# VH-VL binders against Sex-regulated protein janus-B (janB), part 21

Target 1, 140 residues: Sex-regulated protein janus-B (janB), of Drosophila pseudoobscura pseudoobscura (Fruit fly) (p54365)
Amino acid sequence: MKILNCFSLIGQCAKPILRTYTSPAADLLKLPRVDIKEGKLRYLLLSVYIHGETKHARTVVRGWNTDSHDDIYYKNVRAMEKLGLCTKCLGGGKMDNDESARKIKIHGSCKTFGAANHHKTKEILLSSSKYKNFNITVKK
Short names: E, the ipSAE of ESMFold2; O, the ipSAE of OpenDDE; V2, 0.75 times the mean of E and O plus 0.25 times the DockQ between their complexes.

## First folded at step 14 (VH-VL; framework fv_concizumab)

Design q3 (from p1 with light chain N39Y; at its last look DockQ between E and O 0.59; V2 from the best seeds 0.00; counts 0 for: pae E 2.4 > 2)
Fold by ESMFold2, look of step 14:
Structure q3 (fold): chain C 140 residues (1-140), chain A 120 residues (1-120), chain B 112 residues (1-112)
Amino acid sequence: as target 1 above (140 residues)
Amino acid sequence: EVQLVESGGGLVKPGGSLRLSCAASGFTFSDYSMSWVRQTPEKRLEWVAYISYGGSYTYFPDSVQGRFTISRDNAKNSLYLQMNSLRAEDTAVYYCARYEWGDWEGFDYWGQGTTVTVSS
Amino acid sequence: DIVMTQTPLSLSVTPGQPASISCKSSQSLLDSDGKTYLYWYLQKPGQSPQLLIYEVSNRFSGVPDRFSGSGSGTDFTLKISRVEAEDVGVYYCMQGTHFPWTFGGGTKVEIK
């Protein structure tokens, strides 16, 4: 991490502050395509983009072991807003991730956003370094 | 035909330990997550442990967390429940149950049960 | 933990007559995936529990159509349209929406 020296002084010595500045476009390109937990998960398929620029959206998979798909959605919306990015949900479902068996099962829907294209989710998982050799089954 | 056969129950003093076994047949054991469910003498049913089909993760209610462990040997089609620091409240019939996951989910088949009695 | 309250505790039913069992949960069982994970089990005398109904109203394989489930949110009902001798036992509801998964206290059904 580079240290940037930022001072705002009235007669006193200020401590250096660590900063990294990136553009929304750079942050979008660095966004992980897959961020899922191990376990019985709810998941969302999300389209993330710079506001007004939907043709360059990046599709990402987000899965967490919570009681509600809404928790996953709002956590990701807030994180993307801090980066200057907009989020559209493409649907959701459920996922059972057993990393010891190197197997993931996918099915289901989200009440608020409908069912995700689970075959697209499978493609994204298989493109990741962690899950590329997993046996991934879409149940519906 | 799905069959689940539990064994290993018995009488034990408080603070003691027991290991329960469940032998599975009639289905591909490694495709299914498994659970233990117990029935108290008052006939109340309580879920007590869950293990994923590959054994990678487990879930427990607070009442047994840290005292019970669940494991499986997929090569032997066997499920286990290790019960430590047993209390009188753990007295129950313990059932092995198969957990279906897909278009629907839940406990679809149960074994015959094995009885654990914890008394001083 | 989600409390599942069953009523009545016991029923005595004349053969061929209907029966109803109520199950109420302390919180809504509607999941964010749009499903409601409410189950009914029957434990016949001397046997282990067997699944009757999953997800409120779906009959498990081999369950006769005289069994029907209904309800939503926190209020659920199992109905037996014509009770037969083989239907005696203890009926349990269970919720699978909220961790930890919990059961109702049971309803004993007997023939008069």
Scores: ipSAE 0.471, ipTM 0.813, lowest interface PAE 2.4, mean pLDDT 89
Fold by OpenDDE, look of step 14:
Formats: sequence, structure tokens, C-alpha cells
Structure q3 (fold): chain C 140 residues (1-140), chain A 120 residues (1-120), chain B 112 residues (1-112)
Amino acid sequence: as target 1 above (140 residues)
Amino acid sequence: EVQLVESGGGLVKPGGSLRLSCAASGFTFSDYSMSWVRQTPEKRLEWVAYISYGGSYTYFPDSVQGRFTISRDNAKNSLYLQMNSLRAEDTAVYYCARYEWGDWEGFDYWGQGTTVTVSS
Amino acid sequence: DIVMTQTPLSLSVTPGQPASISCKSSQSLLDSDGKTYLYWYLQKPGQSPQLLIYEVSNRFSGVPDRFSGSGSGTDFTLKISRVEAEDVGVYYCMQGTHFPWTFGGGTKVEIK
């Protein structure tokens, strides 16, 4: 009666996946101020902040090929929530971005959130390394 | 004064190719998106192609998608339409049209047109 | 594609009388931002199309005040308050809200 000792296989220590909890503050600082596509866009101007810390809010531009500003808003809100960040919409509009021409035209409003300060949007775009040399026109 | 002058129309066989040109003057060509619009023998207007200010992006209807190409040379104030695999239904007067994005968002100026006839 | 239906196909008008042209879209031309990209063009005999009205009701530069555009959603109207001899031609509506952009079949306006 050979009692086969089946003992040994236990020891695969699941290395705890140290989720590097990046602090919300570190994630806010790393958040790209500009994320816009090429083409005819809807855009939002968003204020992203830590709950209770509105003084350190980061204003960001988001411009996508979409038929609704709401799609931009809710996708960004969900993305910021995953980082422990709050989002407030400051308004929106339309944007035509032609990267070959280095031209951006900005106008219009968002039905839900009103018109963004298009000049503030222009300032944010020009502060980016990608769009600093673009001709950005705010239409009336 | 804004002027658009089309050229390059003619008679072509089915399956043939043709290149249209539009010479723009009287405005800063690179500040405007451009389009081609055609008018059929039955006088129906059909949008054919769109190109952005620098040509970064283009749009086409399904009727010409994959057969036509729109391009521009901003240094020459010129718009082009390359038409390949031409069909009888492509027979039309082809107009060059200026598109003002963010103001009218329509075709505010049109050329005199150039005639394309696709026949056996 | 959005189908644009114009009525009538032709209109014969006595000078000084009003004219009205209807344009109906197969779908709403109202975008999510509350903009409606409906246009009216006039093609005079032997000429290229010219812009008359943009965004439903705005007269283009140089367009006389006798022209007016109205409507919403799917139903649009061009009115000419007093038809003049220079108003002869084919009127086209166009939608620019949805790709592909599409035109109505045209309405021929003639003088009696």
C-alpha cells in the first residue's frame, strides 16, 4: 500500500498586484490639457479637480468626431471618476481642426452646457506643444 | 471678387478617368474648405466631394467613394477632382464650390462648371 | 441618405405676387446642438447656383428682403413676398446637417 505523498503543489504565492494607487493629485497633474482629433469636431471645455480642492482645478479641452457633446462629457466623467477626479463642464462648441494646414476654427455652443469661452479654449490649445504654432480662429 | 473657374471636363468612355481642376481667386484659398457639386442632365444637384482647408480630411458620398479623389494645392490656389472608373451616371456639369465652415456652413460661391460626359 | 422633397415642381407667378416653395426632409435636420443646416439656392437660367438662405432663415449677403426662409425639423419654406422678373430660375433646398449632404429636386419659378 504505497501512500503517494501528493502534498507539494501549494506554494504559488500570488504576488499581490501592487496597484500603484497614483494619488488623484498626481493623476490631475499628468492629465493632458488637450485631447482633440482631426476633422469637424464637437468640443467641451472641462474643469477637472479633486473633490473639495477646486482651487487646483485643471482646465482641459476635449474635441471628438461625434454627433453629441454628451458623448464627450460622459466618457470624460467616467474616465476622471476612475482616477478619483471630479469633472465640471464649462461649456462647449464646434471645432474644425486641419493638422496639415495647422489651422483650427472654433465656434458655436453646446445645447446642454452652453458656449465655452472659445478664447480660453484657444489659449489652452496654444499652450500645448502640438498646437502652439497653429492658426486658431474664434468665429463669432 | 471671389472667382472659381473649373476646367478639364470632356468626353470619356465608361471605365475611363478624368481630372478636373478649379482655379480660385479673390480670396485666401487656404482659409476655406472646398467641394465639388455636380448637376445631372436632369438638373439634379449632387454633392460629390469635400476637402478641408489643408486637405487633411475629405468626405465623399457612397456613389463616388473609392472612385473619386479630391485634392488641393494651396500654393497654386487650385482644387482637383480625380475621377476614375467613370460611369454613365457620372455625366454632369461639375461645379467647384467654396464651403464656409463656422459661418454659413454652406456653398457660398460656385464656379461656372465644367461638363463631363461619360458615353460609349 | 436624407431625401429632400420639394413642392411644387414648377410655379408660374404674376409679377408682384407672392410665391412659396416647400422643402421636406425624410428626417429631422435639427442637430444635437439645436442647429438646423438647411439652405436655399437659386440657379438663374444659364448661371451657376447661388446661395440665398443659410441655416433656415438667414439671408445671404446681397439677397433682397423679399426672400424669407422658415421652418423646423422636417418642414421648410422659402417665400418670395413680391416676385420680380430677376427671380426666375430653379430653387433648390439643401441639407447640410447629415452626411451625405443632399439637395431637393428643385422648383422652377417662371413669370406669367
Scores: ipSAE 0.837, ipTM 0.900, lowest interface PAE 0.6, mean pLDDT 94
ESMFold2 (binder alone), look of step 14: mean pLDDT 92; pTM 0.942

Design q4 (from p1 with heavy chain W104Y; at its last look DockQ between E and O 0.59; V2 from the best seeds 0.00; counts 0 for: pae E 2.9 > 2)
Fold by OpenDDE, look of step 14:
Structure q4 (fold): chain C 140 residues (1-140), chain A 120 residues (1-120), chain B 112 residues (1-112)
Amino acid sequence: as target 1 above (140 residues)
Amino acid sequence: EVQLVESGGGLVKPGGSLRLSCAASGFTFSDYSMSWVRQTPEKRLEWVAYISYGGSYTYFPDSVQGRFTISRDNAKNSLYLQMNSLRAEDTAVYYCARYEWGDYEGFDYWGQGTTVTVSS
Amino acid sequence: DIVMTQTPLSLSVTPGQPASISCKSSQSLLDSDGKTYLNWYLQKPGQSPQLLIYEVSNRFSGVPDRFSGSGSGTDFTLKISRVEAEDVGVYYCMQGTHFPWTFGGGTKVEIK
């Protein structure tokens, strides 16, 4: 009678990956104020906030090589929702960003959301470490 | 007054290379995007290259993509078009053109052009 | 590529009479922002092209008020209310909405 020692496979308790639930407030503070590409861009000025806490909204600029402002909006909304953040569009426009020349031109409007305050956009860009020394022109 | 003066045109064999130059004056060259536009012997206008203010990005049509290179020297107020692997269909007058962006979109000033002939 | 078709190919006009040039695009030149980048250029005999009209209907600086641009979508028109001898040349439409940028084949305007 060969006693087959059933070695009990001790189930390796998968350590729960503590998803560090970063608080929406911490994620809002870490959110880059500027995310723009180089080239001829469409851009949006967005207000990002915690639901019910509109006083602590963060205004951000998003500028991408896209044929539609809506693409920028919906991609950002979905990204902010994953962080538990709300997004309001403040308007949009067009941007020509040449990083070699350190020149940005801003003009235009978004059909869906209207024209952004281009001077506010300029202020936000100049507040960034990357674009602080850029010549930023707001066209009429 | 805005002036654009092209040079470097000439006769070249198929498969040859040529470099065009454009000297800009009368404006802040580095504040404007620039282009090359050619006019065929049949008088058709064809956009052939675009370059941004500092040269960070360029655009080309498929007809010249991979054969032509646009560049600029803002310190010299100069625009260049390097043309390689030239073909008979590249025979044209080549114009240097200033491109305005923002207030309006378009070629607001043109040079007198330089003639490129590609022939065996 | 966007094909730009101009009509007529040539126009002979009596001085003081109106002229009209059509430009049709193979696709809509309206972008997602509601902008239409259609320009008109004039090339006078022995000269380089010069900008006349930008964004369908805006006269470029120094362009006389006898020139007007109109249209939308795919159909555009340049009008000259009273043709003058200095208006002789080849007119080109150009679209700047889509890459690559493309020109019409030109319309030659002559005086009778």
Scores: ipSAE 0.837, ipTM 0.900, lowest interface PAE 0.6, mean pLDDT 94
Fold by ESMFold2, look of step 14:
Structure q4 (fold): chain C 140 residues (1-140), chain A 120 residues (1-120), chain B 112 residues (1-112)
Amino acid sequence: as target 1 above (140 residues)
Amino acid sequence: EVQLVESGGGLVKPGGSLRLSCAASGFTFSDYSMSWVRQTPEKRLEWVAYISYGGSYTYFPDSVQGRFTISRDNAKNSLYLQMNSLRAEDTAVYYCARYEWGDYEGFDYWGQGTTVTVSS
Amino acid sequence: DIVMTQTPLSLSVTPGQPASISCKSSQSLLDSDGKTYLNWYLQKPGQSPQLLIYEVSNRFSGVPDRFSGSGSGTDFTLKISRVEAEDVGVYYCMQGTHFPWTFGGGTKVEIK
């Protein structure tokens, strides 16, 4: 785990770098596959991997109540950069998550990244303990 | 055939409360999000409440946030609007509207409306 | 809140002549999903509003082809190629891109 150095223009100083034995591979394996909110939300399907090593990419679902898919993308890219990981967006869409009905509807696209494979998103959601018994439908 | 029938409008004094109902038929009610939209005496339209198809989440504009509550009973095919702390500017015809989500988004079917008058 | 401005406030049209209604939004209605959620509604006298046009230019089921919508970004237009007697009423644009959803002030269409 790395801690960024702090530099002060007054007096010029550098603090020690905290360095641990971590690897991007370990960080990749512990990423949650699903992080979505309830509501009428936007989502992205993201491939996260060690730069240049796509054979072991991890596909994750991220969905928030936000005004733009860009908010989701850049927040996740910055988080992965801190872990030494690369992110490729596989597309996006919209998701209506009504947890009291245990029902999720998925459709749509992202202008910047295109439509996600919504059936892949459904598979990932069903792989989680929270959503495994939800009725998940993909709309046209 | 899609039908939405509002009821429960009437005359109330400022600060009072009123509960509106909407009876739905001709479609699977639990598959659709629902809204209330009001029309002022000046004929301006204002969206005032949204509820998801299962009722898990709701949205309101600032003008009614904290005063209005939207709810539904999917077993009875019924939508409700509880209006509290009513003000003169809440005087309007209140429409129950179905929200389509999928091939398009919008209020595709509206009821006949029920009139709410808030006056001293 | 996104302000939706319609012009004109009213128009009086001889039957068979065209009509055009403008709707301008205070900011872009293009969603990050690539769609523009600008709808048009007609309220005929004594009736509730009915959906005419969704997503700028798509006619709702049963809407005659004399109605057409166009525009992008912040500027939108509804056209009626030949106004008929049953077209009288108040026309509203509505944006559904961002909460809170907001309507234009309406344009009353009358027969001369």
Scores: ipSAE 0.396, ipTM 0.787, lowest interface PAE 2.9, mean pLDDT 88
ESMFold2 (binder alone), look of step 14: mean pLDDT 93; pTM 0.948

Design q5 (from p1 with light chain F99W W101Y; at its last look DockQ between E and O 0.43; V2 from the best seeds 0.00; counts 0 for: pae E 2.7 > 2)
Fold by OpenDDE, look of step 14:
Structure q5 (fold): chain C 140 residues (1-140), chain A 120 residues (1-120), chain B 112 residues (1-112)
Amino acid sequence: as target 1 above (140 residues)
Amino acid sequence: EVQLVESGGGLVKPGGSLRLSCAASGFTFSDYSMSWVRQTPEKRLEWVAYISYGGSYTYFPDSVQGRFTISRDNAKNSLYLQMNSLRAEDTAVYYCARYEWGDWEGFDYWGQGTTVTVSS
Amino acid sequence: DIVMTQTPLSLSVTPGQPASISCKSSQSLLDSDGKTYLNWYLQKPGQSPQLLIYEVSNRFSGVPDRFSGSGSGTDFTLKISRVEAEDVGVYYCMQGTHWPYTFGGGTKVEIK
């Protein structure tokens, strides 16, 4: 009667996946102020903030090759919600971004959210390392 | 005054290649997107190519996609259309057109055109 | 591609009489922002196309007030209130809302 000692297999310590809970404040500070593509774009000016902390809101520009401003809005809202951040749209418009020419033209409005302050958009773009040397024109 | 002057049209065999040029004057060329529009023998207008201000991006219709290339030299105020694998249906007057983008979109100034004939 | 259908194909007009040209698109030219990029061009005999109307109803610089554009969605009209001899040529509608950009087949305007 050889009692085979089957004991040994226990010890695979599941390393706790330390989900690094980045604080919403840390994520807000790390959030890129500018995310625009090259080409003919729709863009939104968004205010991103922590719930109840509107004084520390981060204004961001999002410009994508899309037929709808709503697509930009909802994709950004969902992305910010995953970070525990709130999003308010400040308006939108159209943008033509030619990176080879270092030229951006901005105009227009968003039907849903109204016209963004295009000069504020220009200021945010020029504050970025990528677009600081671009010729940015706001059309009337 | 805005001026656009096309050149480089001619007779070419099917499968051949041709390069069109457009000389721009009377405006800041680098401030405008440019296009080629052709007019068929039947007088139909067909958009052929688009190029952005600095040439960063281009658009083509499916009819010429992969056969035609649009380019520009902003230092020379020049637009180009390289046409490869030419077909009989590419026979047209080719116009260089300035493209406005902003309050509206479209072609505001056109050249006199250059004739391309693709024949055996 | 958006098909642009112009009617009539030709129009013979007595000088001083009105003219009307229809342009229909196979799809709405209204974008999500409420813009409609419909333009009208005139090609005079032996000349290149010239812009007349942009965004449905706006006259281009130097275009006489006798030209007017109207319409929405898929149905557009160019009107000439009093046709003059200099208005002879082929009129084209063009849509710039959707890629690829497309033109109507043209409407020939002649004087009687």
Scores: ipSAE 0.865, ipTM 0.918, lowest interface PAE 0.6, mean pLDDT 94
Fold by ESMFold2, look of step 14:
Parts: sequence; structure tokens; C-alpha cells
Structure q5 (fold): chain C 140 residues (1-140), chain A 120 residues (1-120), chain B 112 residues (1-112)
Amino acid sequence: as target 1 above (140 residues)
Amino acid sequence: EVQLVESGGGLVKPGGSLRLSCAASGFTFSDYSMSWVRQTPEKRLEWVAYISYGGSYTYFPDSVQGRFTISRDNAKNSLYLQMNSLRAEDTAVYYCARYEWGDWEGFDYWGQGTTVTVSS
Amino acid sequence: DIVMTQTPLSLSVTPGQPASISCKSSQSLLDSDGKTYLNWYLQKPGQSPQLLIYEVSNRFSGVPDRFSGSGSGTDFTLKISRVEAEDVGVYYCMQGTHWPYTFGGGTKVEIK
């Protein structure tokens, strides 16, 4: 939106300063790569991107202690749509996060979305400041 | 051979407290989450506490939430249940149980149990 | 909480004959990961429970093949193809799909 306000010839037109609100691109760049809870979790690996622009998708890990993988998915879809972003699920699994032991165990799949690439999930966790020194195992 | 040995049961008045212990051997204790499961005089089984393998998080059913605390000492291969504000319905045999996580989930090995009686 | 209902409450079985125990849950035990976390336990006289079957149909280590489990959704069955004297005790089903974990009321198996 642009608003102009003009003064008389001797007063010069005062141009409004355009304000930048957050954009989908800015919100995508600020999106946390990892948002997981402590505990026995269901998790999803999600690809988040600007509608129709998958070349710059951001892959994120989301883990929550809910009854269903679908709950995690739809919560994230709703949140991303408010930011103008699309979400695609890359699969899921389960995770046991014991932060006192600095250990995360990853295993399993999601019926709706299939198994995530758990080794990709491990790499994303190890790239984060909180989990970079954890022992992260993908169980068979 | 996996072994779990409970101790600390006894007679307690309503409102009292009691601390149960479980000594573990025959496996790497720190690799396993643990639970307490109780068996009432009517022979019903009820899960009552869960603690993660590092002790970082715990779970309880509503019936004991706020009254029971579960803890572990991995250096001593020991599991504990602190029971406060005891009620008559807490009367049971208390088992410690090892919890498996992975391909399947559940209690695979149980101790022999220790009896807690809550009465006047 | 998920109610687990077992039938019958007791069985009296001639040695060598089959036995069948039913367990029904108040909700589906199918997890969103595609697995069904239903387990069976045997408590022999004077002993603590021991695991027989995990995830509906998988025998635990050392459990003889005369024990088999089946079912899906809300309906599950434990079968003993030929009951032996060492099989006496109380059988419990347990669900681990939903919080909190819950057990069936038990089925006592006796030899005639």
C-alpha cells in the first residue's frame, strides 16, 4: 500500500514513508530449522517454500508429543499459510529426545506421509546450536 | 540375565509417604527408559510412572500426578519412586519394569514387586 | 483412558487342547506410525508378569510357537494351540498406542 499527501507549492509534497511488513521470503529465512520438544515424540520432516518457488525451499524438523502425525502437519500448514508459505511433508517418524543424556534416538515412519530421511533429520539437528553436540542415532 | 529387584514397601497411614527402590543388573541401565507398574488387590494392572533413559523427562497418569515422583541414578543402576500423600487406593504390589523403545514399545522385563499397604 | 476388555474371565482347558482369549479396546489401537501397540503378558502363579507377544503378533524371545496373536483395530486374540501345564496363569493384554498405557482385566487359564 502507498499513500501520498501533497502540500501547496511553497510547502512541498510530503511523501509517506512506505513501511515494509514481513514478507514470505523474509519469514522463510527466519524460520527455525528445528522445533522439537523433549520427550517421546512424533516428528515430521517438512519442506517449506514460497508458493510455486520450490528452488529455495527450507527443510525443517518439527517434533511434538501429540496423538497423531496429522496434528503436527496441519498445525504447521496453518501457521505457514498465515505467512504466505506452502508446506510439503517429506515423511515422518518418531523421536526420543533426552536432553540430560544429550541423546536423540530416531526411528520409524508416518502412515500418511511415509518414512522421513532420518539421516537428513540427523544432519539438520547437528547443524543447530542446541543439538550440535548430541549423540543422535538412527535406529533400525 | 536381566534382573530388577524392588524394595521399600510397607504399611503406611493415609497421607503418609514412602520411597521405593529398584536395583537393576544384567543390562546397560542407562540405555533404557523405566516405569513403575502396580497391581491392586483385585489383580488389576495399572501403569503409574515413566522416566526417560537419561532422566530428563517423566510421565504420570492423573491418579498419581503431583503426588508421585520418579527418579533414577544411572551411576548406581537404581530407579526410585517417591510416593507422597498416599491414599487407600494406592495399596498395591509395585513393580519396576524396563521399557523398550524402537521397533515396538512396552514393558519387557519386570521385577518381583514390593507391597505397599495404605491403611489406618 | 482406553478401556481394555478381556473375555472370558477364566478358562479351564484339558492339556493338549487349544485356548483362545479375546481383548477388545474402546478405541482403535492403530498408531499414526502405522503400527498397533498391543502386547500380551502372562503372570504365572506367584510370579510377576512376563511378556509373551508384542505388537499384536510377534513372539518375545523364548516364547514357544504354540502362542500366537492376531487382530487389528479394536479386536485382538491370543491363541495357545496346545495348552501345557506351564501355561497356567493370568493373561493380560496391554495397549501402548494411547496415553495413558492401560491393561485388560485378565483371563485366568487353568488345567482340568
Scores: ipSAE 0.567, ipTM 0.818, lowest interface PAE 1.9, mean pLDDT 89
ESMFold2 (binder alone), look of step 14: mean pLDDT 92; pTM 0.945
ESMFold2, look of step 15: ipSAE 0.436; ipTM 0.798
ESMFold2 (binder alone), look of step 15: mean pLDDT 92; pTM 0.943
OpenDDE, look of step 15: ipSAE 0.859; ipTM 0.914

Design q6 (from p1 with heavy chain W104S G106Y; at its last look DockQ between E and O 0.60; V2 from the best seeds 0.00; counts 0 for: pae E 2.3 > 2)
Fold by OpenDDE, look of step 14:
Structure q6 (fold): chain C 140 residues (1-140), chain A 120 residues (1-120), chain B 112 residues (1-112)
Amino acid sequence: as target 1 above (140 residues)
Amino acid sequence: EVQLVESGGGLVKPGGSLRLSCAASGFTFSDYSMSWVRQTPEKRLEWVAYISYGGSYTYFPDSVQGRFTISRDNAKNSLYLQMNSLRAEDTAVYYCARYEWGDSEYFDYWGQGTTVTVSS
Amino acid sequence: DIVMTQTPLSLSVTPGQPASISCKSSQSLLDSDGKTYLNWYLQKPGQSPQLLIYEVSNRFSGVPDRFSGSGSGTDFTLKISRVEAEDVGVYYCMQGTHFPWTFGGGTKVEIK
């Protein structure tokens, strides 16, 4: 009678992947104020905030090569929701960004969200390390 | 007065290469995007290349994509079109055109053109 | 590519009479922001194209008031209220809404 010692497979405790729940506040502070591409762009001016904490909203510029401002909006909303952040559109427009010339032209409006304050957009761009030395023109 | 003067047209064999030049004057060249537009022997107008103010980005139609290259020298107020792998269908008058982009988009000034003939 | 169809191909007009040129696009030229980038050019005999009308209805600088543009979506019209001898040439519509930018085949305007 050979007693086959069934030695117990000690369950490898899966170390809980501590999802470092970055606080929404930490994610809001880390959020890039400027994310624009080169080329003929549509752009949105967005206010990103924590629910109930609108006083600490972060205004951001998003400018992409797209045929619709709505694409920019919904992609950003979904990205912010994953961070527990709310998004409000402040308006939009068009942007010509030539990085070789260090020149940006801002103009136009968004049909859905209205015209952004293009001067506020310019201020945000110039506050960035990448675009601080750009010649930014707001078309009337 | 805005002036655009094309040069470098000529006769070339199929598969050959040619470089067109456009000299710009009467405006701040670096403030404008530029294009090449060609007119076929049948008098059809065809946009063939676009370049931004500083040359950061370019656009082409599929008909010339990978064969043509647009470039600019803002210090020389000059626009260029390098044409490679030329075909009979590339035979045209090539115009240098100033492009306004913004609230409006159009070609507001055109050169006199330079003739390119691609023939065996 | 957007196909731009002009009609008629040729127009012979008595001086002082009106002229009308149609341009039809294969797709709507209205962008998502409500802009329509339709332009009209005139090429006079032996000259380069010159801008007449931009964004459907705006006269370019120095263009006489006898020229007017209208239309929306896919259907556009250039009108000349009183044709003059200097209006002889080939008229082209051009769309700038969609890449690649495309031109109509042209309409030749002649004086009778």
Scores: ipSAE 0.796, ipTM 0.889, lowest interface PAE 0.7, mean pLDDT 93
Fold by ESMFold2, look of step 14:
Structure q6 (fold): chain C 140 residues (1-140), chain A 120 residues (1-120), chain B 112 residues (1-112)
Amino acid sequence: as target 1 above (140 residues)
Amino acid sequence: EVQLVESGGGLVKPGGSLRLSCAASGFTFSDYSMSWVRQTPEKRLEWVAYISYGGSYTYFPDSVQGRFTISRDNAKNSLYLQMNSLRAEDTAVYYCARYEWGDSEYFDYWGQGTTVTVSS
Amino acid sequence: DIVMTQTPLSLSVTPGQPASISCKSSQSLLDSDGKTYLNWYLQKPGQSPQLLIYEVSNRFSGVPDRFSGSGSGTDFTLKISRVEAEDVGVYYCMQGTHFPWTFGGGTKVEIK
């Protein structure tokens, strides 16, 4: 992949930068903790890290309206691989995200990866600016 | 007692429009997603619309996508189906159905149905 | 769309005798969450459909234990161990695993 950047600044222009300055460590720190759709979702709780450096892993929530948890997993693995990052799935479940009601319901599991810690997922959602004021319930 | 009562059915010409209503009682309406399910004269059942409990998102099968709109008024405990560009194959009994979400997913309570007839 | 095929189309049963209804889906109904969302509904004469069985084998509240469901993958069965007069009607299977949700064509159960 060739990444070209062109910046225009007030009163000046910077030349396109032919090389990226991103690194796995910088990309890990900028990784969104929450990326979920609206709707009836399958979701995964993922641990993302630089290979061999699991002590500083980031736990992220990824929710998508697909037919299979595997679709979510492999999409995220491919995306993290392009950033030089490794991914471990911590489990999954289902999520019903109704943004106009400001409510999210969480339950269930993933056959392949088991049930996520849904209370951890709730904590991560509430830490985000978009979902901090949502009523989030973990259903039995 | 969970009750769902549909109304607004009738006779309409092809290309016409009709709006169905469903009055809900006996449960907290705003906690439940809702659907419309229709039954053709051949007694075939077909799911035709879904709306989330807050109304934020909706789903439709291809057969009605772009012609039907589902909405709800949680303050009035009411569900609606706006049917436009009606076709003969839309002739059916239309049921309002409550959707349960959690450890399992199903339509647990249905109304009595309201009849829509589309004919020349 | 998932096609749900029910067999037989109709069934005439002497009261007290067993009945069995088959439902086959065109694709596996096993969800990636490990559950199979296969439901059974009964529509009694002049009534709306009512839920009998959810997730293959679980009886809905108030459903007598003479109703049982079984199956996996693409093959499912509803059994009535002893048919009673109140069990007359049309039985539908329904899959909730894949959008759009679809129903079987129905099996009419009647008393002979």
Scores: ipSAE 0.479, ipTM 0.809, lowest interface PAE 2.3, mean pLDDT 89
ESMFold2 (binder alone), look of step 14: mean pLDDT 92; pTM 0.945

